# Ledger of designs, part 152: miniprotein binders against b1l550

Target 1, 279 residues: b1l550
Amino acid sequence: MRLPEELLERARDIHSEAPSHRIKLDRVGSFGLKVPVEFKGFLLLAEADVWVSLPEGRRGVDLSRQVEAIYELSNPPKDPFSLCREAAISLLEKLNYADSSGVSIRFDAPLQDGESLKYYGVEISSIASDEIINKIRVEILGMTACPCTAELIRAYKSSEIAATHTQRSLGILEVSTKAEHPDPDKLASIIERAMSSPLRTYTKRPDEGGLVIRSLSNARLAEDVVREMIHLFLEEFGHLPEDTHILAAVRSMESVHMHDIYAERSFSLDEIRKEISSH
Key: E = the ipSAE of ESMFold2; O = the ipSAE of OpenDDE; V2 = 0.75 times the mean of E and O plus 0.25 times the DockQ between their complexes.

## First folded at step 15 (miniprotein)

Design lb27
Fold by ESMFold2-Fast, scan of step 15:
Parts: sequence; structure tokens; C-alpha cells
Structure lb27 (fold): chain B 279 residues (1-279), chain A 82 residues (1-82)
Amino acid sequence: as target 1 above (279 residues)
Amino acid sequence: DPVKEAFKYFMEAYKLFQEAWRLLRKGDVEEAAEEYEEALEKLEEALEIAKEAGNERLIRMIKKMIEWVKEMIEELEKKLKG
């Protein structure tokens, strides 16, 4: 049953009313929306959150207007980066009482892996206020091998052997910039190259053996991986604005422990260059 | 609606700015410079409309982007003449 449209003339505009308490809210919006996006030739189903700030004198946000904004921009499907940026700007246009707006889009990104595909996590956002800040977070699994145990086993056996424990490690790169979102495939590549070895969707035994030998011959602490990720990031993305902020992190699911090991570093490009140039 | 018109120009400028950034990364410096110049023209138009509308937040947002676009134009001008 659809109620008569003429009832809108008699109904109160709840959203425009004064609230019970004059308190500003930072983020009010529609969360968990399903949105199709086009990513590097793939049509993917992404999950999106859209929000705006709500001033102290306004009771509510027009949530239907938020949903309409992102759906209008997602039909036909477009790349998630343009969608994210354009939707954030559109929200400020459509909801003129807001001081800021934001959009986040999450999806699993396909990555060519020999004859098959593997997937890594991508979350992008755009926050619009007096400026537009674009943020991207990439997470991908790789393998690490412990150099400490390798050295102990070598000393015990008196042999040139790369025996040590290996584990899955989650590499994380997060970038916040006023420039466009960095290419997530390049961020994923940086993470994988910093690891002892990448992980594969499919391997035959000879190829699997090679991957294990690579990992054991390239044993790295979580701390080593984070430093290498930062080094590789600066080589690839050192051209970004100086106020760009980066988080580099590794979470290692230690095969010999009931707990994980975690290492991280956050920095601005200005900060890290001054640190490196001091030597 | 003047505010909607200002946002239209801002969105067009932002898209041009994004394209100019991509062109710069491909080494198409002259084309990037042209896109940044066009973006600046659209931002100046958006700024005038926003001022007439008295929208202080939008004025600040447009001014921030104008500053960045001008920085990029100056950087590209040095590359083109150097």
C-alpha cells in the first residue's frame, strides 16, 4: 500500500526540525550499501558507506537523498575512485547544511596470478570539507620466514641450511593524500615484494618448492618487511604531495605462537624524508 | 540554483584536475598544463557564483583547490620552460 502523495503536504518535515538537544554529529549516513563498480575491466559488487556532518540545530539528515546521490553516480558502473570522489562532492551539493561529507567503498580486487586470479582487500574513501582528502588502504597476504630461528638451527646443525618457521603475514599500506588515490595494484605489489615471498592461488609441487626456498632464503622479521615497504613506497610514490600521510604495517600470524606479531610505522612524506636525510 | 551551479563548475574542475594528474604521470606535460588551466577557469567561475550566493564553506573549499591548481601550474610551467 502506497499512501497518497497529498499527505506530504500535511506531514511535518522531521529532518528540518530542531533536535531535542543542540549537539553536532560528525557522521550521519547510509552504511552498507551495495554498489556495482568497474575495476580494471572487472564488474564488481562493492560495499559503500556515505555520510555527512549534521549541525547542532538540525534534527536529521535526508538519508534518501544520500542514497539517490551515490546510485545516480553508479549507473552505469564506473571506477570506484571517481565514484568515491564525485559522490563526496555531490553529497555537499545535495545536503547544503553539512560542513563535511564522506564516502567509503570496499571491495576485493582481482590480481593476475599466473593462469588464475588472486584477490586482495581495497578500501578507499574521499572526505570533502574545505579540501578533499583521498584515502586508500590495501591489505594482502604474503609469507614471512623467521631469521632468528634460521640462525639457531644453522648454529645447532653446523650446516648451511635455511630451516625456519614460516607463516602468513598480512601487509597493510594506507595512504591519505589530496592527490588522486594511488593505484592499488602498485600498493599490493610493494607489499608482496617486501615479503619473504608472495602467496599463490595455485601451484604444482615443483613451483611450490621454489616458493618455499625463496621464502627461506629471504627470511625477514615483521620489522624488516615494514622498512622495506616504506623504502619501496618512496621509490614508487615519492612524487605525492609532502603532506601525504602513510601507514605501513605487517601482522604476522606466527606459526610457533598462539598470538600474532605486529609492526607499524605512520609518517608524512615530509617527516620521513627529513629522517632519512639525517644520515 | 546558484549553489548547484557552483558545485557543477567545481565538479568539472575536479575531474579536469584528476585527468591532468594522470596526463602528468604519462609524461604528457603540455596536455596536463592545458587541463590544469581549464580547471582553474572553472574554479574561478565557481568562486564568483559561491561569493554571490554567500556560501562561506563552498568559498573556502574552492579557494583551497585554486591554491593547489596554481601550485601545479607553476610546477608544470617550470618543467615546460626548463
Scores: ipSAE 0.363, ipTM 0.763, lowest interface PAE 3.6, mean pLDDT 85

Design lb28
Fold by ESMFold2-Fast, scan of step 15:
Structure lb28 (fold): chain B 279 residues (1-279), chain A 82 residues (1-82)
Amino acid sequence: as target 1 above (279 residues)
Amino acid sequence: DPVKEAFKYFMEAYKLTQEAWRLLRKGDVEEAAEEYEEALEKLEEALEIAKEAGNERLIRMIKKMIEWVKEMIEELEKKLKG
């Protein structure tokens, strides 16, 4: 049962009141919103979080204005990158007491895989304060093959193709930049090319055999995969601002162990170039 | 509402900076420089409106983006000359 409208006219403005304790809050908002987005010709259901900072003298945030901000910009559905950036700026316009705002959008991105589709994880954010920072994280599975075991088996019985154990590995690239969000399909491609082989949604036996042979012929340590991801990233995205920050990581689900192997490197573009070019 | 007007110019300028990055990725340096120059004009308009409105947060945001856009214009001018 809906309460009479007249009660709302007489009710206290709780949000504008002084709080019980004069403490600033960093993030106050609406989390887990379902939002349609248009991505590469697909209409996808994404999950969004929207927030603003709250000053010490204000009791609450107008949550209705936060939801209005993102939904006004998401109808009709648009690309999640523009939605993320524009909503973060719109939040500061609509909520003038806030010093900062942020928007995060998560979805599974389709990627063409022969005659089928496979999916990889994407999370993007835009944080607006005195500057606007765009962040993207891409996660995709691939295959790695152990070069150490391959070498031992080759030594035991000389063969053109050394047998070794293979496993699924999760590749991760995260980028924070003042520039636009990098294309997630290109980030996913970098990760897959750094692996021993990509994974497929569907294969027939001849194609499956080919992938296995490729992985065995291209055996890589987790450390090798991270270095290759960084190398390929610099070739594709070296034009980004020098203060762009990157995380490259791989988590290998080792088939011969009860535990995983993990390797990572975080860096700025300026830092990595000075390291590679020591002279 | 002058604050809303300032945010409108800021948003337009920001979109131009994003387009400039796309052009730089394609190697269209001259076109990217023009987008940054247009963005700078819009940001300067936004700054005057924000100053009149007395919105300190928006003034800081606009000034930060002006600094960045000017740095990009200078960098691209050097690249075009040489």
Scores: ipSAE 0.518, ipTM 0.836, lowest interface PAE 2.4, mean pLDDT 86

Design lb29
Fold by ESMFold2-Fast, scan of step 15:
Structure lb29 (fold): chain B 279 residues (1-279), chain A 82 residues (1-82)
Amino acid sequence: as target 1 above (279 residues)
Amino acid sequence: DPVKEAFKYFMEAYKLISEAWRLLRKGDVEEAAEEYEEALEKLEEALEIAKEAGNERLIRMIKKMIEWVKEMIEELEKKLKG
């Protein structure tokens, strides 16, 4: 049963009413929307969140206008970066009581891996207020090999075999900037190059042996990986605005422990340049 | 609706800025500078409309974008001329 639209003229406008408590809310919106996106020749099903700030004097948000903002811009499917940026601006246009808006889009990005594909995690956001801030978070698995155990085995009188434990490590790079979103493939490449070796979707025996040997010859602490990620990031993206904020992190799923090792560093480009130049 | 009109110009400007970013990735510095200059014109139109509408937040947003685009144009002009 469908009620007549004329009833809307007679019903209370609940969203525009004063709330029970005069408290501002930072993010109110539609979360978990399914949106198709075009990414580097692939049509992918992404998940999107859209939100606006809600002033202390307004009871609710016009959710239908939020959904309109992203869906109008997603048909036909376009790249998720343009969709994210344009939808954030559109939200402020459609919802004039809001001080800020945001859009976040998540998907698994394909990477060519020999004759197959591997996938890494991407989350992009655009937040519009007095300025537009573009954020990207990339997560990809790699391999690390422990240099401490390698050194101990080297010191062991009865063994000349360089051996150490290896484990999966999750590398994370997150960038917030007023410039364009960094290319996620380049961020994924930085993470993989900082690791002892990358992981593969599949590999034949000779290639598998080569990856293991490469990892063992390139043993790195989680702390080493984070420092190398920062170094490589500055080489590739040092041209970004000075107030660009970066998070570099590694979570190492230690094969010899029941727990993980975690290392991170947050910094602005201005901050890290001053730190490096002081040494 | 003046606020909607100002947002229209702002969106057009941001699309031009996005095109400038694409051109810079290709090494097309002169073309990127042209896109930024066109974006600046759109932002200046958006600013006048936003001022007439009295929308303080939109005015701040547009002014901050104008400042950023002017900085980018100056930086690219230095790269083109040495």
Scores: ipSAE 0.650, ipTM 0.888, lowest interface PAE 1.7, mean pLDDT 86

Design lb3 (at its last fold request DockQ between E and O 0.95; V2 from the best seeds 0.81)
Fold by ESMFold2-Fast, scan of step 15:
Structure lb3 (fold): chain B 279 residues (1-279), chain A 82 residues (1-82)
Amino acid sequence: as target 1 above (279 residues)
Amino acid sequence: DPYKEAFKYFMEAYKLIQEAWRLLRKGDVEEAAEEYEEALEKLEEALEIAKEAGNERLIRMIKKMIEWVKEMIEELEKKLKG
């Protein structure tokens, strides 16, 4: 059942009315939309949020116009990066009262792991205002091994068998730039290379033993991992605009503690280069 | 509708910028510079139409994009000439 469209001529336009209080809102939108995307040959179901700013003199946002903006661009499914960027621009075109718009898209990205696949988390966004800023956050689990306990056990005069505690650690790289979204596979690779060892979805026991031994031979503090992630990031993405902002972080789920260890550094490319060159 | 027309040119320009990024990833620097030059033409058209629309925020957005595209063209030209 649909009501006749002619009723719209007689109905009040609630959204265009003055609000009870003249207060601007930063983000008003449709959150948790399901959107199919094509990522590196895979058809994935992503989750999207779309929003615009709302001026102090307007009561509400045309939410249906927001949903139309992203769905028009998502059929047929296309890459999530172009979808994110183009939808943010389309929102400003459709909603002329807005000062800014944003789109966020989240999905689990497949990554080739020998003959199997593993998955890592990707969240991308594009915010359009007086410029367009593209943001990506990649999270992937790896393994770390404690160098402090390894040193203590070595000093105990064992048979030199590597021994220390290992744990899962979550590596995080977040990049905000006016250039294109960085390739998330490259960001995931940087995180894994900075760890003591990557994690796998499937291993046979001999391969599992080898992975553990390699991680023990490459013991790293959370602080070491963050510094290595920054170093590897600069090698791969140092060409980005100088005002590009990066967050590098590690959360280590310490197997010998009731709590986690966390290390992070945020910086712009301009800032970090000056810091490194001063030494 | 000058507002929507300006955004149409802006979107066309941004699609050309995205194509330039794809070409740069492939090492096709000359082709990328051509895409940026075409994007600049679209942005200049968008700017004229936006001025007719009288939307100050859209004008600022287009001007900032023009500045950035000009910087990218200059950087690619320096790269091509050593």
Scores: ipSAE 0.765, ipTM 0.923, lowest interface PAE 1.1, mean pLDDT 87
Fold by OpenDDE base, fold request of step 22:
Structure lb3 (fold): chain B 279 residues (1-279), chain A 82 residues (1-82)
Amino acid sequence: as target 1 above (279 residues)
Amino acid sequence: DPYKEAFKYFMEAYKLIQEAWRLLRKGDVEEAAEEYEEALEKLEEALEIAKEAGNERLIRMIKKMIEWVKEMIEELEKKLKG
């Protein structure tokens, strides 16, 4: 039942009223929206968050306008990068009282693995204020082999290839920049190359053996993985603005422990270049 | 509404910037520079309209974008001359 228009005209605009406490809010919006996006030839249903800042003198945000902003841009479906950026701008247009806006889009990205598919997690964000900052987070699983256990076993039994424990490890690259979002496939590739070996959706017998042997021959600490990720990132994306911020991290689900091993480094491109040059 | 009109021009400019990025990924540096130049023109128009609207946030946003686009153009010009 739709309320009569005459009654609506008599109703107070609650959102525009003064709040009981004059406090600015950083983010007010709708979280957990589902929007269609086109990515690498796939039509995907992505999860989206939209928000704006709220000034101290306004009680609430017009949430319907926020939802309208992203869905207007989502039909027909388009790439998630332009959707994210344009939606952030549109939010500021529609909500003139907001000082800042933001959009986040999350989905599993398909990655070709022979005749099958594997995947990585991706979160694309854009924040619009005085500047437009683009953020991307990529998460992909790989395999690590422990060099410490390998060394212990080598010391005990002289073998060219020492046995060691292997585990799944989650690699994470998060990049924030005023430039274009970095290519998520390239980021995923960097993470995989930084690990002992990639994961495979399917393996044939010779391939499975080879994968494990490769991992054992390329044993890496969680710390090694993070450092390698940073190194590879600088080689591929060193052209980004110097104020670009990066988080490189790994969570190793250690097979000999109930807990995970975690390592990370947060840095700007300027900071890390100075650090490397000083060595 | 000058506020909405300013955003229209800003959005048009930003779409041109996105096109420039696409062209750069393909190695089309000259064409990308042209798109940035067109974006700059749109931003300048947006700025004048935004001043009429009197929205300080919008004015700041456009000014910063103009500065950034100018830097990008300068960088591309250096690449084209070298």
Scores: ipSAE 0.801, ipTM 0.936, lowest interface PAE 0.6, mean pLDDT 93
Fold by ESMFold2, fold request of step 22:
Structure lb3 (fold): chain B 279 residues (1-279), chain A 82 residues (1-82)
Amino acid sequence: as target 1 above (279 residues)
Amino acid sequence: DPYKEAFKYFMEAYKLIQEAWRLLRKGDVEEAAEEYEEALEKLEEALEIAKEAGNERLIRMIKKMIEWVKEMIEELEKKLKG
C-alpha cells in the first residue's frame, strides 16, 4: 500500500523542526547496511555504517537520504575504498545541515595461502568535514612462541627437551591519514612478519613441524611483536603525512592462562620519528 | 544551485586525486602530477562557486584541499627531476 503523496503538503515536517532540547549530536545514521564490494577480484558482502552530525537546531536527520547516498554508489559493486570516500562526500552534500559525515565499511579480506585462502578483518572509514580523513584497521591472527618459558626450559638440566608454549595472537594496525587508505594486504603482511610464525589454513605433518620450529626459532614477547610491527610499518609507510596517526597492538591468547595479554602503542609519524632519532 | 555545483566540482577534483594515487602505484609519476594539476584547476573553480554561495564551511574545506594538492604537486615535481 502506497499512501497518497498529497499528505506531504498537510503533514508537519518533523525532521526540520527545532528540538525541545537544543543539543547537537555527533553521529546520527544508519548502521549495519549490507553493501556489495569488489576487492582484488573478489565480490564480497560488506557491512556499512553511514552517519552525519546533527546541529542543535534541527530535530531529525533525513535517514532515507543517507541510505540512498551509499546505495546509489554501490551498484554495480566497486572498490570499497573509493566507495567509502565518495559516499562520505556525497552524504555531506545531500544533508546540507550537517557539518560532518562519516562512512565505515567492514569486510573479511581474502589472502592467498598456498593453494587455499585465509581471511583477515578490515574496517575502513572516511570522515568528511573541513578535511577528509581516511582510516583503516586491519586485524590478522598469527602465532607467537613465549621466549620466557623457552629460556626457563633451556636452563632446566634435562638436555633433551626444547619447548615453550605457543598461541594464537591477534595483531592490529590502525592508520588515520589525509592520504590514500594504505593497502590492507601490506598491513596484514607487516603484522604476520612481526609474529613468530604465520597461521596456515592447513598443513601436512612435515610442514606443520617446520611451522612450529620456525616459531620456536623466532620466539617473541607480545611487546616485541608490537615494536617489530612499528619498525616494519615505518619502512613501508614512512612517507605518509607527518600528522598520520597509527595504533599498533597485539592481543595474545596465552595458551597456559585463562586470560589474554595485550600490548599497544599509538603515535603520529612526527612523534615516532623524533623518538627513534633520539636513540 | 551554487552549493550543489561547488560540490560537483569538488567531487570531480577528488576523483582526479584518487586517479593520481592509482597512477603513483603504477610508477606513472608524470601522469599523476598531471592529474593533480587538473584537480587543482577543478578545486579553484569550486572555490569561486562556493564563495558565490557564501558557504564558509565549504570554502574552508576547498581551501584546505587546495593547499594539500599544491604540496603534492611540489613533491612530485621534485621526483621528476633527475
Scores: ipSAE 0.732, ipTM 0.913, lowest interface PAE 1.3, mean pLDDT 90
ESMFold2, look of step 16: ipSAE 0.713; ipTM 0.911
ESMFold2 (binder alone), look of step 16: mean pLDDT 84; pTM 0.807
OpenDDE base, look of step 16: ipSAE 0.797; ipTM 0.935
ESMFold2, fold request of step 22: ipSAE 0.725, 0.715; ipTM 0.914, 0.913
ESMFold2 (binder alone), fold request of step 22: mean pLDDT 84, 84, 84; pTM 0.808, 0.801, 0.805
OpenDDE base, fold request of step 22: ipSAE 0.791, 0.781; ipTM 0.933, 0.930

Design lb30
Fold by ESMFold2-Fast, scan of step 15:
Structure lb30 (fold): chain B 279 residues (1-279), chain A 82 residues (1-82)
Amino acid sequence: as target 1 above (279 residues)
Amino acid sequence: DPVKEAFKYFMEAYKLITEAWRLLRKGDVEEAAEEYEEALEKLEEALEIAKEAGNERLIRMIKKMIEWVKEMIEELEKKLKG
C-alpha cells in the first residue's frame, strides 16, 4: 500500500525539528548498501557506506537522499573511485545542512596470479568538506621468513641455505590524499614485493618448493617489511602532495608463537622526507 | 536553485581535474594543463553563483579547489619549461 501524498501536508517534518539535545553528530548515514562497481574489466558486488555530518540544531538526516545520491551514480556500474568521489559531492548538494559528507566502498579485488586469480582487500573513501580527501586501504597476504632463526640454523648446520620458520603476513597500506586514489594494484604490488615472497592461489609441488626457497633466501622481519613498503611507496608515489598521509603496517602470524607480531608507521610525505634527509 | 547550479559546475570541474590526473599518469603534461585550465573556468563560474547564493561553506570549498588547481597549473607550466 502506498499512502496518499496529501498526508505530507499534515505530517510533521521530523528531520527539520530541533533535537532533544543540541549535540553535533559527525557521521549519520546509510551503511551496508550493496552496489555494483566496474573494476578493471570485472563487474563486482561492493558494499558502500554513505554519511553526512548533522548540525546540533537538526534532529535527523534525509536518508532517502543519501541512497538516491549513490544509486543515481551507480547505474550503469562505474569504477569505484569515480563513484566514491562523485557521490560525496552529490551528498553535499542534496543535503545542504551538512558540513561534510563521506562515501566508503569495499570489495575484494581480483589480481592475475599465473593461470588463476587471487584476491586482496580494498576500501576506497572520499570525504568532502572544505576539501575533498580521497582515501584507500589495501590489505594483502604474503609470506615472511625469520632471519634470526635462519642465521642460527646456518651457524649450527654450516649450511648455505638456512632453514627457518615461515608464516603468512598481512600487509596494509592506507593513503589519504587530495589527489587521486592510488592504483590499488600498485599498492598490492608494493606490499608483495616487500614480503619474503607472495602467496599463490594454486601451485604444483615444484613451484611451491621454489616459493619456499625464495622466501628462505629473502628472510625479513615485520619491521623490515614495513620499512621496505615505505621505501617502495616513496619510489612509486613520492609525487603526491606533501600533506598526503600514509599508514604502512604488517601483521605477522608467527608460526612459532601463540600470538602475532605487529609493526606500523604513520607519516605524511613532508614528515618522512625530512626524516630521511636528516642523515 | 543556485546552490544546485554551483554544485553542477563544481562537479564538472572535478571531473576535468580527474581527467587531468589520468593524462598525467600517461605523461601527457600539456593536455593535463589544458584540463586544469578548463576546470578553473568552471570553478570560477561556480564561485560566482555560490557568492550570489550566500553559501559560505560552498564558497570556501570552491576557493580551496581554485587555489589548488592554480598551484597544479603553475607546477605543470614549470615542468613544461624545464
Scores: ipSAE 0.670, ipTM 0.895, lowest interface PAE 1.5, mean pLDDT 86

Design lb31
Fold by ESMFold2-Fast, scan of step 15:
Structure lb31 (fold): chain B 279 residues (1-279), chain A 82 residues (1-82)
Amino acid sequence: as target 1 above (279 residues)
Amino acid sequence: DPVKEAFKYFMEAYKLINEAWRLLRKGDVEEAAEEYEEALEKLEEALEIAKEAGNERLIRMIKKMIEWVKEMIEELEKKLKG
């Protein structure tokens, strides 16, 4: 059963009314939408948030127009980056009272891993106002091995390859830019290459032993991993606009401690180039 | 609706700009320059329509994008001659 449509003619337009308090709101929208996306040949179910700014003189946002903006662009499914950017622009077209709009899309990205797949986290956003800013955050687990304990055990046992504690470490790269979103597979690759070794979904004993030995031979502090991630990022993405902002971080889940170790660095491309070139 | 028409041109320009980034990644500098020039034409059309419609926010957004595209064309011209 549906209510008579004639009631809509008599009903107040609540959204266009003056609010109880004349206060601007930064983000008003529909959060936790399920949206199909096409990512590198995979059809994935992503989660999306869509929002707009709300001026102090307007009581509410037309939420149905927000949902229309993203759903019209998601059928048939398309790549999540184009969807994110186009939906943000569409929100400004559909909701003329808004000063800004935003879309975020989250999904687990499949990555080929020998005979199987592994997954890493991707969150992207596009915020449209006087300009469009695209942001991507990639998180992937890798393995690190402690060089401090390795050196002590090497001294004790006179071994070329020291035993040391290894642990899972979470690598993080965030990029905010006016250019298109960087390829998340390349960001994930940078993170994994900066680690002592990558993690695998499936290993046979010889492969597992090989990964452990490689990790032990390439022992790295969280600080080492962050510096290497920045170095590799500049090699791959140094062509981005100079005002591009990057966050590189590592959270090491230390196997010998009850707590984690964390290292990070935020910078703009302009800032980091001046820092490096000053020597 | 002229505002929708302006957004249509803006969106087409933005897609061309993204294609130019892809071409630059491949090393296709000349093709990327052509995409930027086509984007600039669409942005200038969008700007004219937005001005006639009196949409100040859209005018600012289009002008900002035009400035960015002109900077990219200038940069690529330097690379092609250098």
Scores: ipSAE 0.365, ipTM 0.763, lowest interface PAE 3.3, mean pLDDT 84

Design lb32
Fold by ESMFold2-Fast, scan of step 15:
Structure lb32 (fold): chain B 279 residues (1-279), chain A 82 residues (1-82)
Amino acid sequence: as target 1 above (279 residues)
Amino acid sequence: DPVKEAFKYFMEAYKLIDEAWRLLRKGDVEEAAEEYEEALEKLEEALEIAKEAGNERLIRMIKKMIEWVKEMIEELEKKLKG
């Protein structure tokens, strides 16, 4: 049912009214929108959040204009990085009372895995204010093996081949920069290379044995994985602006414990270079 | 609407910056520098329109982007020289 147009002409503009309390809000928007994106040859269904800042003197945001901003740019589907960046700018154009805007787009990214595909998590954001900041978070599962138990068993058996427990670990890299969003496949590769071994979508018995042997021969603490991720990140992305901020983290789902182990480090490129050069 | 016109030039500039990033990933440094130079021209147009419109927030945003693009051009000129 469509209401008569006369009602809209006579209705108060609630959103432009003064609020009950003159308080600025940092993020007001439409969250959980479904949007199609084209990613490296795949048409994927992504989930998007769009938001703007709200000044202290305005009661509400025109939510329909937020949805219009992203949907106009997503038809036909395009790559999620340009969509994210362009939508953030479009939000500021359409909602002129806002001081800042943001767009976040989340999807599971396909990654070639032999004759099959595996998937890792990607969340990208663009925040527009006095500058545009592009943010990406990549999460991918891998395998870690305990070096402490490996050393104990090696000593006990006098064996050249380590035996130890293995577990799934979630690696996380998050990057905020005024440059382009880093390639998520490269971030996923950094995480997997820092692990004891990557995980596969499916394996035959010989391949499964190979992954286990790889993990056992490359045992790493969560702390080791985070440090290796940072080292590999600097090799691949050290060219980014010095004020680029990175979060590197690992959550290890320990097979011999009822709890997880977590390690992280946040830093700017300027900060980490000074730290490394002082040693 | 001069504010919408300024945003049009700003968006065109940002798309040129995006193309410069694509070219840099391929090692096409000279072509990337050309895209940044064209983006700078679009940003200067956007800045004049934003000033005429008196939109202080947009003026600040465009000025920061101009500063960033100039930094990128200088970095690429150093790479081309050396």
Scores: ipSAE 0.667, ipTM 0.889, lowest interface PAE 1.6, mean pLDDT 85

Design lb33
Fold by ESMFold2-Fast, scan of step 15:
Structure lb33 (fold): chain B 279 residues (1-279), chain A 82 residues (1-82)
Amino acid sequence: as target 1 above (279 residues)
Amino acid sequence: DPVKEAFKYFMEAYKLIHEAWRLLRKGDVEEAAEEYEEALEKLEEALEIAKEAGNERLIRMIKKMIEWVKEMIEELEKKLKG
């Protein structure tokens, strides 16, 4: 039921009223919006959050204008990066009381896997204030093999390729930059190359055996994977602005434990270059 | 609405900056420089409109983008020299 629009002339403008307490809020918005996006030839269902800052003297945010900002830009569907950046700017245009705006878009990205597809997680955001900061987080599963157990078995001289436990490990790369969002496929590739081996959606028996042997021959600690991810990131994306911030992390779902192992490093490009060159 | 007009030019400039980054990845340095120059023109127009409107936050935002585009042009100039 839609009430008569004449009621708007009688109704108080609640949002522009003074609040109960003069407290600024950092993020007020519409969360969990479903939006279609076009990603590398695929139409995907993405989930979006849109928000703005709210000054201490204003009771509420015009939520309808937030929804308008993203939906107007998503019809027809466009790439999620342009949608994210343009919607953040549009929010500041539509909501003039806001000091900052943000948009976050999450989806599962298809990646070619032989004759099939596999999927990895992507979350992108754009935060607009005095500057625009573009952030991307990529998560993809790979395989790690334990070098410690491998070495114990090798010490008993049972095999040239020592048996060890293998497990699924989640690799994470997060990049925050004033430049454009890095290509998520390249970030996913970096993560997979840093692992003992990638995972497959579908394997035939010979391919599965090859994957296992590759993993066992390339046993890596979570700490090793993080260092390799950083090394590979610098080779691919070292030309991003010096104030670009990166998080590299691995969560290893240890097959011999009831708990996970986690390793991470956060850094700016300026910071890491000075660290590496100090030797 | 001058604020809306300033945002229009700002958005157009920002799209040009992204196109310039795409061109740089392909090695099209001259075309990228042209996109940056066009972006600067749009940002300068946005800045004049924002100043007339007295929108201090938008003025700061546009000025920071202008500074950054100028830095990117200087970096391209250095690459051409080296």
Scores: ipSAE 0.533, ipTM 0.840, lowest interface PAE 2.2, mean pLDDT 85

